VHH binders against Tensin homolog (tns-1). Designs and how they scored, part 19

Target 1, 170 residues: Tensin homolog (tns-1), of Caenorhabditis elegans (h2l045r38to207)
Amino acid sequence: MKDRKEGVQVEYITSRLIVLSCTSETSERKFVESLLKASQQIQNAHNKHIRVWNVSQRRHDISSSLDAIPFGWPSETAPSLEKLCTICKNLDQWMLEHPLNIAVIFCKGGLERCAIVVNAFMRFNAISATDDSVDDRFSMQRFSERFLGPDGPPSYKRYLGYFSSLLSGR
Key: E = the ipSAE of ESMFold2; O = the ipSAE of OpenDDE; V2 = 0.75 times the mean of E and O plus 0.25 times the DockQ between their complexes.

## First folded at step 15 (VHH; framework vhh_podentamig1)

Design g1 (from f4 with K63E; at its last look DockQ between E and O 0.05; V2 from the best seeds 0.00; counts 0 for: pae E 2.2 > 2, placed apart)
Fold by ESMFold2, look of step 15:
Structure g1 (fold): chain B 170 residues (1-170), chain A 117 residues (1-117)
Amino acid sequence: as target 1 above (170 residues)
Amino acid sequence: EVQLVESGGGLVQPGRSLTLSCAASGFTFSSYAYGWYRQAPGKQRELVAAITSGSTLYADSVEGRFTISRDNAKNSIYLQMNSLRPEDTALYYCAAYEDWRYSSDYWGQGTQVTVSS
């Protein structure tokens, strides 16, 4: 097991899907310092092919450093199913727009909200996406199991089951 | 000392079956996810089947014909390949993933499967 590290961490889920996150215990000073470093890292790697969705509370430093789209909801709660559908469609459309486009999901306050979006996108890809890759599904499944599997809150499992049912029209 | 060793390859006629095995050692077998990959000469390496703690995944080209499984007691992963086609000819190797990271942590050296008349 990897221990939790303080500060904003950059994690590739697939070659085109990045999660940026930090724990709730991250100090304000460390957050600001590591946010700038993470922003520079992804810009250097991917140039103008980056779009960031912030699934946590909106903050000026996040908006200015990452040019992030506000898409957040409160910690320890579930987003609306309409919100999940919207972000999955936006991710799919962004990925279709250009083969070099990279989607970034940002969350200050842990990985659970990021994992909800990644899991929802994996389910969306299996049913609805125009570009579906078994390699990407494998990577997203491994991430999702880590943070929404046996150790995750049971309510998220039920919620994401509802999402899958809505996607399939049942 | 982490090691993955494939076996079970060979020459077979189209329509026949083979079972590939991947013996894992030097780590905690049950905590990893595994994939079977193949690479034909001049082609890119491709994932054909994967197994996680909670699910199995298959490439469209092999779904319904190939089955991945694991045996935690024997530290082994298997690929049952049925209804083999000449297009399945490739070097097959297994990979293990310690983490959710995109890249595999460990790779075997592979076992050759040749499907021809």
Scores: ipSAE 0.477, ipTM 0.809, lowest interface PAE 2.2, mean pLDDT 82
Fold by OpenDDE, look of step 15:
Order: C-alpha cells, then sequence, then structure tokens
Structure g1 (fold): chain B 170 residues (1-170), chain A 117 residues (1-117)
C-alpha cells in the first residue's frame, strides 16, 4: 500500500472514484501548491466530467476553485447517517448521469473521513440496482480497511452497521 | 467449528519465494471469498490479495509478485510470494468472506513471514 506523502495526493480508488487528500501536517503553502497540481492532473484526465465532494472543513477559496460540494464534518468524528446517505446518493446520481463522470472525494486533514465515505458508498452500491464490479468493491474495501482497519473500531463497525440497516429499510 | 489455519511462513532472504497455505473447515468453502492480510509490527493489518469465484485481486505493493489461488477440492487457498522484500515481513492472515463488501467472517491465527538478509 502507498505511503502518505507531503502535499495533496491523488489516489484512484476505482477508475471513476478518486480521493484527493492531504495530511494535516502539510503546510498551507504546500497544500495550495500541490492542490493546484492535483487539480490540473484530474482536469486534464477527466475534463467536463469532474465533481468534487469536500468532506473536510469548508474552504471558500478551494471550494470555489474546485467547485466542491461542501459535506464536511469535524475530523475524528462520524458524520450523521443522513449526511452519509446524502453523499452516497449524490455520488451515485453523478456516476449514473454519464459513464465518463468521475467523483472526487476531497479531504484536508487525513484520509479517515474519505475512508468513511468510500466504505459507505460501497455499502450503498451493495443494495443498489447498479452493477458493481468485483474489482471496484475490492478497491473500496482495501482503501477503507487501510484507514479504518479490517475489523474497524467497534464504534465504527456499529455505526456502519446502522448505516447498512438504514439503507435496507431495517 | 469454523477454522482457518495458515501455514508456510518462515525466514527467507530477499528475492526468495514462499508459498502460504490456508486450510478452511467448518463451512461451505465454495460459497466464500477469501483474502490474505498481513500485519507488520506497529502497522495496521492490510489486505494483500483476494480471490472470489471469478477474480483475483492484489494490493499495488504485491502486484506482479504475489499470486493468490484456491483449491475447492482441498478447501484451501494459497499465496505464492515471489521476489520477497524486507517490507513484506509481517504476520500473514487468511480471511473468509461470505460477502466481500463487508467485514471478514472468519480469521486464521496467522503465519509469520520474515524477509531478512
Amino acid sequence: as target 1 above (170 residues)
Amino acid sequence: EVQLVESGGGLVQPGRSLTLSCAASGFTFSSYAYGWYRQAPGKQRELVAAITSGSTLYADSVEGRFTISRDNAKNSIYLQMNSLRPEDTALYYCAAYEDWRYSSDYWGQGTQVTVSS
């Protein structure tokens, strides 16, 4: 698995799901500089088919530049189930609108929040009528486990269990 | 009783090969997906490879070097590890998944792999 580096990193979870993240230790200057580079990279690859979900603290400058949708919550906390559902629905809708559309999950301050979203989206897709490839599930699972643990903290396991139950109408 | 029992670990020099085995019992082997995990000292357990009914999948760090396979007749999965590196040193675990999209249902006790010159 990849080691975390300084600055904003671009990681393809699937061919259409990208995590754009930066550690909290990265300087503001390095963050902005590397974000611009990462943004350009993604834009060059997926022009006109990019949507960004910001799951970190809202930033007016970055949000404007990336046209990011604000869905942030405090670090080391869990989002509301409602918010998580909304994110998953939005991701799914975007993916369904056009086959070339890609989704970017953006987070400044670690990858845990991204992992939560990716895990939730995996669970969402499990009950969706949309065909999800085994490769994509593997990639999402691997990424989630990388930051949440293969067993996950008990609190997160319970939380994500509740999320799954919610999705299933239970 | 459900059991996953790993074997095949050991001490090897860099560049060498090892084959890990995982013997499963107590459940319908063919109905599950399987994975190999590893945990190095001070690090989190990480997924290394997975095998379903129709696909094999690998972490980037082991792609091209490791091969996961299964033998339904023997209720076993294997991990062929070639071109081993010091960073491959870890306790390797076998996992079984009824549904790959969720947490593992069963774990083995692990087998130690140490790569050192």
Scores: ipSAE 0.263, ipTM 0.655, lowest interface PAE 1.7, mean pLDDT 88
ESMFold2 (binder alone), look of step 15: mean pLDDT 81; pTM 0.814

Design g2 (from f4 with E98D; at its last fold request DockQ between E and O 0.74; V2 from the best seeds 0.66)
Fold by ESMFold2, fold request of step 16:
Structure g2 (fold): chain B 170 residues (1-170), chain A 117 residues (1-117)
Amino acid sequence: as target 1 above (170 residues)
Amino acid sequence: EVQLVESGGGLVQPGRSLTLSCAASGFTFSSYAYGWYRQAPGKQRELVAAITSGSTLYADSVKGRFTISRDNAKNSIYLQMNSLRPEDTALYYCAAYDDWRYSSDYWGQGTQVTVSS
């Protein structure tokens, strides 16, 4: 991944899917300051129709700034297939529950883990025959390719292929 | 300066074919993703086909009839439109995406496609 602006960034992948992330090189002070600002920005925009999944290390010391479901795994590794299946089901159920509901994927340590979840969710949607718009698929595809890429690590491509196979065979 | 120029629109009969072109200049063509959008009078602009470095995507309404392609040597994106229907009548736009941002700042001026008997 190329180096990014220091601090927590808010990125809309679709109108209902946000990634909230900073680089692993972000200082602790900048992280804490920018997390509060990002959390306030999201809450102001969406009136508590927000659910946050943390795909990085759980941090109890920041719970007042960001209330996130702990779902993390170590950087530069793959999560369990059980974990991917669970988060995809949770995302789908949350979005189905109310049309205003917004899903937020949070990661301290880059966007790669977020991209794994977004790619898995794309594959989950394809199997479930959900009526997701082509605009949403286009946006998620661009995000996935930026961080996983068609020429990216073959192990991640194989892993996500196994995930798709698991979804089809369940 | 980034520029997108569409061409190839016109008046055609239902069931006929038409090829749209989008010429891109002022940036590294192969690193971008592209979408063909259309807007009928009184309707919101909608994505009909898209191409990334690794994939092509189509709206359900055009799947099997439209094909998006790119030619990196000519810095051009194409939309092959087969089996045209009156409901395909619209102003067609090309858009370029330099990152994963949901919206794009890079749009062409549009080319009109009218399907009428």
Scores: ipSAE 0.527, ipTM 0.841, lowest interface PAE 1.8, mean pLDDT 82
Fold by OpenDDE, fold request of step 16:
Structure g2 (fold): chain B 170 residues (1-170), chain A 117 residues (1-117)
Amino acid sequence: as target 1 above (170 residues)
Amino acid sequence: EVQLVESGGGLVQPGRSLTLSCAASGFTFSSYAYGWYRQAPGKQRELVAAITSGSTLYADSVKGRFTISRDNAKNSIYLQMNSLRPEDTALYYCAAYDDWRYSSDYWGQGTQVTVSS
């Protein structure tokens, strides 16, 4: 949030889930510089086992630097249930393809959208065939609560509630 | 001075119950998440239960038997352990997590739990 460092930050939520994000106050110069740095860092660490999902506005430099898949929605809005379902399935599929695969959630201009995706993915994993460790669940829970709160904003809470219902067949 | 102090461990027979306590001091208790870890002889340390501001989480091996809780007024967390098994024998640790970190900031010294006939 307001206390975060300027520029794109690399944060490991789990050993296989990374969040890349910068605050809205980050200058364009710093953004471009730090984007390249972050891209190089994760590529050096994981090579061909990286896939990036951009949940912010599509930009050519983001797409080219990170080969990011565009999954963005406006910062002050809730994503559709369809979008959340799709990104969770994509993340899961990528993780299942190879044990060394790393998923990266990217967002320019805050971490709330990342938190929504991480929370949804946590809920998805709870009913999926792929069992995650309690450590991973704990990390994902703490990350989502950091930016959404324990219950999340009312609008997001509703969507995530509906999402859970959708996943459970209710 | 930051401090986490575990208590409540001991020797019990299988099927019995124990309640572990962790008393925290030296930091803003309500701003942290907490976890109970255990390390059995010859095994790696593992997270068994965790509590955030709004959620609790459990390892599959203890789900339905263990309950983690917190008391902000007492700056303490607890681990109620029911239906104890020999495989629950371990040194149990309390850990505190800052909201902006994904590793524990503070650790206790641990309390020994031994389950044996």
Scores: ipSAE 0.731, ipTM 0.899, lowest interface PAE 0.7, mean pLDDT 91
ESMFold2, look of step 15: ipSAE 0.391; ipTM 0.780
ESMFold2 (binder alone), look of step 15: mean pLDDT 81; pTM 0.809
OpenDDE, look of step 15: ipSAE 0.663; ipTM 0.877
ESMFold2, fold request of step 16: ipSAE 0.446, 0.475; ipTM 0.797, 0.828
ESMFold2 (binder alone), fold request of step 16: mean pLDDT 81, 81, 81; pTM 0.810, 0.809, 0.806
OpenDDE, fold request of step 16: ipSAE 0.435, 0.711; ipTM 0.783, 0.893

Design g3 (from f4 with E98D D99E; at its last look DockQ between E and O 0.68; V2 from the best seeds 0.00; counts 0 for: pae E 5.6 > 2)
Fold by ESMFold2, look of step 15:
Structure g3 (fold): chain B 170 residues (1-170), chain A 117 residues (1-117)
Amino acid sequence: as target 1 above (170 residues)
Amino acid sequence: EVQLVESGGGLVQPGRSLTLSCAASGFTFSSYAYGWYRQAPGKQRELVAAITSGSTLYADSVKGRFTISRDNAKNSIYLQMNSLRPEDTALYYCAAYDEWRYSSDYWGQGTQVTVSS
């Protein structure tokens, strides 16, 4: 990872895929304030065409700021392959339901879980060939390599290889 | 200053091969991802091949015929184009992307590839 800003950051990975993230070092006050701002930014840009998956700890106390589908797992661990496949299918289905639909992946506590999901979705798209675009896969690969690049944890890279094998039926 | 300089384009007959190269300077070569794009007259620019720190990617139209590679010692990116077809005729661009900054994009000026009898 390089220099990180405190607070919730909004990043467009593709024109239809957004990552919302903040570091573990973000104070609760800054988190709540920046989450509201980020949520308003996304809703103003995309209105009812957003759906948010929270891949970190559930936060029932912030539902007015961010109405997110809870889909998280503990930091520093891997999700089940079934969970990873399910979120990829849900992302794909949402994208197919309407051309304006935007998927948002949210993680409090760093980029690692977002990077895993984005990498998994890139692999899902390459095999499933539904809304696949090589340009979009390139963008997703670039983002995921912030965590999963050459210096990234080899165990996660092997794990995502198993995920690809599962998708292909191997 | 960051520079990308393409070379290797030209006129070739269908079924023949060309190797495009892209010399990179003015930044740390290994910190970037690279893509080869092409643009034919009247069409939008399209990505044909990309190389990241961990993977290569290809458009379906060129898969099995084109190979992207890089040589960190020479600060160069290559596109080996085999079994060329008239529809591969285009201006080919090298692009560099900083994997640590989303908006850092650099482009070369392009090299023309023409496939005709």
Scores: ipSAE 0.198, ipTM 0.673, lowest interface PAE 5.6, mean pLDDT 82
Fold by OpenDDE, look of step 15:
Structure g3 (fold): chain B 170 residues (1-170), chain A 117 residues (1-117)
Amino acid sequence: as target 1 above (170 residues)
Amino acid sequence: EVQLVESGGGLVQPGRSLTLSCAASGFTFSSYAYGWYRQAPGKQRELVAAITSGSTLYADSVKGRFTISRDNAKNSIYLQMNSLRPEDTALYYCAAYDEWRYSSDYWGQGTQVTVSS
């Protein structure tokens, strides 16, 4: 894998799903500055059709800039299945409310937590009535594999299996 | 120089099979994901099959009929197309995706597939 640049990066997973994240090595100063820049970029592009889900630690000092919904969990851990399900439902609902709505998954401290959410959302969409394009699925799959591995760590693989079972009512 | 070169297209009758090949060169083949796209006249280009390092994906319209595969040793991807239908008629493209980009980095010139009785 290539090394990521310092600072918050804007990554369009799909045309409507954006990941904002930075590595743990990013300085606090650089983080704040780059976050503001990224926020402005997204704001300019999508205006009022933006909703942000923070899957990292709460940041009260940047709430005015990003206005993120707090769904964070500790780094290197998995969220509860309930939380993950809630995030997926929230994402789906937001996407369904308006075709121009975009969802931003924000995480300070790496992309693994974002990858978990994206993978879960991919699984969610697979069983939902929503017509998800194969292009979007492909992008989400690539992103998931990029940061979780092609098979994911054994623990994550089992975890995501449980999530899929939950979604299927099994 | 980066190249993706498609081959294997042609004219076939409905129900027949074709195998498309895409030969890649000029970059690290194993580091990329790949997709087969098609564009019919007057229609938008659409992804029909994709392959990552660990997964395959298919459009609903081709599920059960098409199979995408890769051979890292040959720097090639393939699209086995079974039970072909007239609606499968299109110019088929091979695309390569870098791990850091979500749009395709490279495209082939395409190979024509025509299904007609």
Scores: ipSAE 0.602, ipTM 0.854, lowest interface PAE 0.9, mean pLDDT 89
ESMFold2 (binder alone), look of step 15: mean pLDDT 82; pTM 0.815

Design g4 (from f4 with S103E; at its last look DockQ between E and O 0.01; V2 from the best seeds 0.00; counts 0 for: pae O 12.7 > 2, placed apart)
Fold by OpenDDE, look of step 15:
Structure g4 (fold): chain B 170 residues (1-170), chain A 117 residues (1-117)
Amino acid sequence: as target 1 above (170 residues)
Amino acid sequence: EVQLVESGGGLVQPGRSLTLSCAASGFTFSSYAYGWYRQAPGKQRELVAAITSGSTLYADSVKGRFTISRDNAKNSIYLQMNSLRPEDTALYYCAAYEDWRYESDYWGQGTQVTVSS
């Protein structure tokens, strides 16, 4: 993350799953400007087939620009398992509604929370009736490992273990 | 009603030691897990150390230097910081967790630690 550019960054994890994030070092001015730019970029590409999940703090400008659904929690903390399940179900439902639908996971203040969602969604898809492609799964895994791998926060690793247990009914 | 109050922060030279304390009130202390976090200017909050009923966790950057402990009789959590480095400079927060799987946490106001020659 040390080499990340200032401002909101757009990253396609899969063709239909986008991570939109901004580092905490980014000035508020730069954040707003780059958010608008990113919003326009995504809108131009996907139009009405966009839905955004904000996993950071609530922000009016995010809501107005991307119509983001608030699911935020503090950095370096674990969301409730219920919340995470809800996010995964919502993502899945949206993806199933139309093949052109894309999901955007937004987070201001790093990529760790995005990685948690992506990792959880990967785990969710593995047990759900809807199968993703091998390539998509691998992409999600690679992204997760970037931030939640061996050097990731211990609390996140613990949480994901609990989530897996929940999904499996254990 | 619920309160976490950190103390023990200050200005120290590199290589020195410092002990942070966190006093908890307003809930059943023994039923919770606890963590120390820190946030440097312009950086994200990061977990430094955590303690549950039976285990401790440490960030790689502090392993071997920091020790987290708890005293149920005093409703307090401690962070012993040895061999301090300039990169340890941050605002240190105490957090209480009823369950690691949930985001319902209590936080203190933080105590400033500055390591400088």
Scores: ipSAE 0.000, ipTM 0.210, lowest interface PAE 12.7, mean pLDDT 85
Fold by ESMFold2, look of step 15:
Structure g4 (fold): chain B 170 residues (1-170), chain A 117 residues (1-117)
Amino acid sequence: as target 1 above (170 residues)
Amino acid sequence: EVQLVESGGGLVQPGRSLTLSCAASGFTFSSYAYGWYRQAPGKQRELVAAITSGSTLYADSVKGRFTISRDNAKNSIYLQMNSLRPEDTALYYCAAYEDWRYESDYWGQGTQVTVSS
């Protein structure tokens, strides 16, 4: 991540999956200001069809701004297998519930946890989706490789491989 | 100067095999990711297969029949197409990703594959 922008950034991974993130270097003032802007941008574009999962530490200002669902875990750690499975099932169910529904993954403190969730969801879709888009899986892989690429933590790659194996054994 | 040149297309009967190749030049070949796309007349261009640092991805419609590979020494990417079907008829494009995390900026001119009996 060499070219860091200050504040909360909005990035579409697929047409229906958004990552909302900021770096740990973002000041608290800039975070609050940019979160408001990002929230308004997403709500203007998608209105009532958004749902936000916060994969970072719970905060009351996030709940009031984006109505974010707390699914976080500590930075630099892996989530439990059950939490990862739950997040993927919830994302999938939300998207299946209505064709206009948009899922937002939010993380304060870098892309690590977002990349883990996006990669896991890509693997989940490859096994479970009847309407699975190869372009969407490719886009999710591209995004996740910002953290999980060749120089990324090998333990996370092995962990996600294990997750994929359990999915195929259902 | 970044260039991608596809070759190996042609007319072939259903059930037969064909190998496409894409020669890449003007950049450090091994640091890029690559994809094969196809476009039938009147249809949207679609991803067929992609290759990164040892990982591959395939469209469900070609999984088990097509294989993407790369030869870093020859700066070339290949698509081995087995058990070809009429639905595989399309103009096939090679794409290169300078930054894997973003959509491709570099495309070849395409090579035509026609599968008919």
Scores: ipSAE 0.000, ipTM 0.288, lowest interface PAE 12.2, mean pLDDT 79
ESMFold2 (binder alone), look of step 15: mean pLDDT 82; pTM 0.814

Design g5 (from f6 with K63E; at its last look DockQ between E and O 0.24; V2 from the best seeds 0.00; counts 0 for: pae E 16.7 > 2, framework grips)
Fold by ESMFold2, look of step 15:
Formats: sequence, C-alpha cells, structure tokens
Structure g5 (fold): chain B 170 residues (1-170), chain A 117 residues (1-117)
Amino acid sequence: as target 1 above (170 residues)
Amino acid sequence: EVQLVESGGGLVQPGRSLTLSCAASGFTFSSYAYGWYRQAPGKQRELVAAITSGSTLYADSVEGRFTISRDNAKNSIYLQMNSLRPEDTALYYCAAYEDWRSESDYWGQGTQVTVSS
C-alpha cells in the first residue's frame, strides 16, 4: 500500500520558469490524464504567454496538449554544446520578448535533463544582457543541485563547466 | 476518414442544463482518451473534462457541475452541463488522444454553447 505521486508534476523554478516532468514508471493512462490536467493548469495561469520545450522523446500527446517544441536528446546522455547553447538562446529570446512570457521545460523520464537545461540557462544568464535577479539564479541553482550538487555525477558538473568556458570565450 | 462530430450546443438560460454529444468514427473508439475543451471569445482554449477507460478529470471551474461520460457501444462521448453560468459561454470541442506511439490527435469542429438571459 505505497502512495507514490504518479503523473506529470508542475514545478515553478522561478516566476517565469516552469519544469514539467514525470517518471518513466508513470503508466500511459496516468501520463495522458495528468498531462491534460497540467496543460489546463498552466494555460489557465499564463494563457498566451507560454512556450514549452520538450527535452525528452518526441510524442504526439506532448505536442498536442502543450504545443511543445521538440528539442530532446536520449536519456542518460549529454546534449551537444551546440544544442545546449541553442536552447539557452531560445529561452532567453522568449523571456526578453515580453515580461509576462513563461518558459516551460518538459521531460518525460525523470528530472535529469530538465536539471541540465536549468543549470545551463543559469550559467547563460550570468554572461548575457538579460533581466534576471539574484533570487532567480538561487532558485535555479537549488533546483539543479538536487541532481548536480556536490555529490552529483561529476561528469555533468565537468560538462557544464565546459559550457561556461565556451560562453566566456565570446 | 477519422471524424469527431459535436452536437447539442445552443442558447440556454443561466441555471439550466445542456448535454453535449461527440460521435466518433473511423478508428477504434475504446483505445483512445477523450476530452472536452472550450474557447470563449478573447480567451485561450481550455480543457474542461477528460475521460479514459478508467478515470475522469475535471477543471476546477466545472467540477461538481459537469459530468463527462462515454458509451463504447455507440462510439460516443458526452458532456452533461448542469447549473450553467454566463462564463460557460464558449465554443466546445471534442478531442481524442492516441498513446505515445502515434503523433496524431483529433479534434471536432466545435459546438457553440451560449448562456444568457
């Protein structure tokens, strides 16, 4: 009699950055049901100011329910530095286009890929001309450190260090 | 080929009831999840109710007033709308969702519901 929360979970990282995720153990029925509910919740709160990036496997229900941009890479792997830079530029561009714009990062299959993108975006904002705050950076750091903190996989920490070095060379 | 056809919309007074129907054809009805969405003028389309083979879900704004159901033998989905309010005025759409192995979803053309004195 174990009560595990299954389905798509909605988490605000900052006032303008949302993570939508579900575990790989989520049944297909529960996934579809909870995806519809999450879509409703987000659209009711933010209506036309939503853009969603799917960083997991492409799926029809994700694209139809969330109008998600496919931008994923395989689980348990790292994206190319070019891909990581591209998604950060797209997120930044969307955020700058209108102050009410909300970026949503979606991943079916755990939070790992979302954490990589959030951490990368935090680093991207540190060197770009953007309207960010110290509170937002701390929130992104807190979220990403659940997976990339001091005892997290050292390979991801080194990889994101390479990303920061690439950004500094500009 | 694949079709979802809504019906049952109309003009009703506040506090009254209306039943929307959605007839599905051109695919295996029982293997899909279904939803009712609505779009009011000047607003974004929003989910009002969804149904799978074993579960239902409702938007907070309609919970307790609306009931989604289906009849697998008739390939039809229904939305019973009770205690209607002016803010329920919208174009109502039926949608069908395939599982993750397919990239398609299907939408009807919509049926208008207007709640006004």
Scores: ipSAE 0.000, ipTM 0.119, lowest interface PAE 16.7, mean pLDDT 76
Fold by OpenDDE, look of step 15:
Structure g5 (fold): chain B 170 residues (1-170), chain A 117 residues (1-117)
Amino acid sequence: as target 1 above (170 residues)
Amino acid sequence: EVQLVESGGGLVQPGRSLTLSCAASGFTFSSYAYGWYRQAPGKQRELVAAITSGSTLYADSVEGRFTISRDNAKNSIYLQMNSLRPEDTALYYCAAYEDWRSESDYWGQGTQVTVSS
């Protein structure tokens, strides 16, 4: 995170799972500029098969521009288990609806919240009927560990543990 | 009460020009950044142009044809649209936001622009 460039960045976690994030240090000008570029890049690549989940706090410009689903929560906090479950179900449904559909997880202010969602989705897929490739699972795991590892917030790890328990019926 | 009111939309033929206006009230105009967005039928809302503290930005599709400007004395934002094309047909929205980090922004009701021969 410390070495991230200013502005909205596009990162492909898998071929169908994209993370958009913007560092908190980004200027207003750079935010608008980079958001526009990122949006255009994704639109050009995937056309109508794009759905965006905003896991940061709601902004109409972001939500409208990207038709983002508002699933945001405050930075440095953990989402509710219900919210995580809902996000995972929504992601899964969208991905299953059409093979060309791609999911975009958007978060301003860092990548931790994105990592939480990606990790949760990985855990969700592990118990669902979805047959993810080994490569996709590995990519999701690597991404989540990059931000939820030793330097990640302990609370996030706890919630992910609770989430796993929820998924397993414990 | 915060308000953004767009005006200037209408029906025009291809190649013609149109100027949209957005009148802002209820907040400190100079402290905000502004943008024009548009939404065509069946399409997502997209950024057309933005004006920040000292800079302007444009979508590739309108670069060189559209010009965004602001008048602090009139608390207004403008979008000069030249060389209009049918694909520019959309509902155009004015947006204001103090900081992208904030949780709030302001939007107008939109003004319809239709480009048709």
Scores: ipSAE 0.055, ipTM 0.498, lowest interface PAE 2.4, mean pLDDT 86
ESMFold2 (binder alone), look of step 15: mean pLDDT 81; pTM 0.805

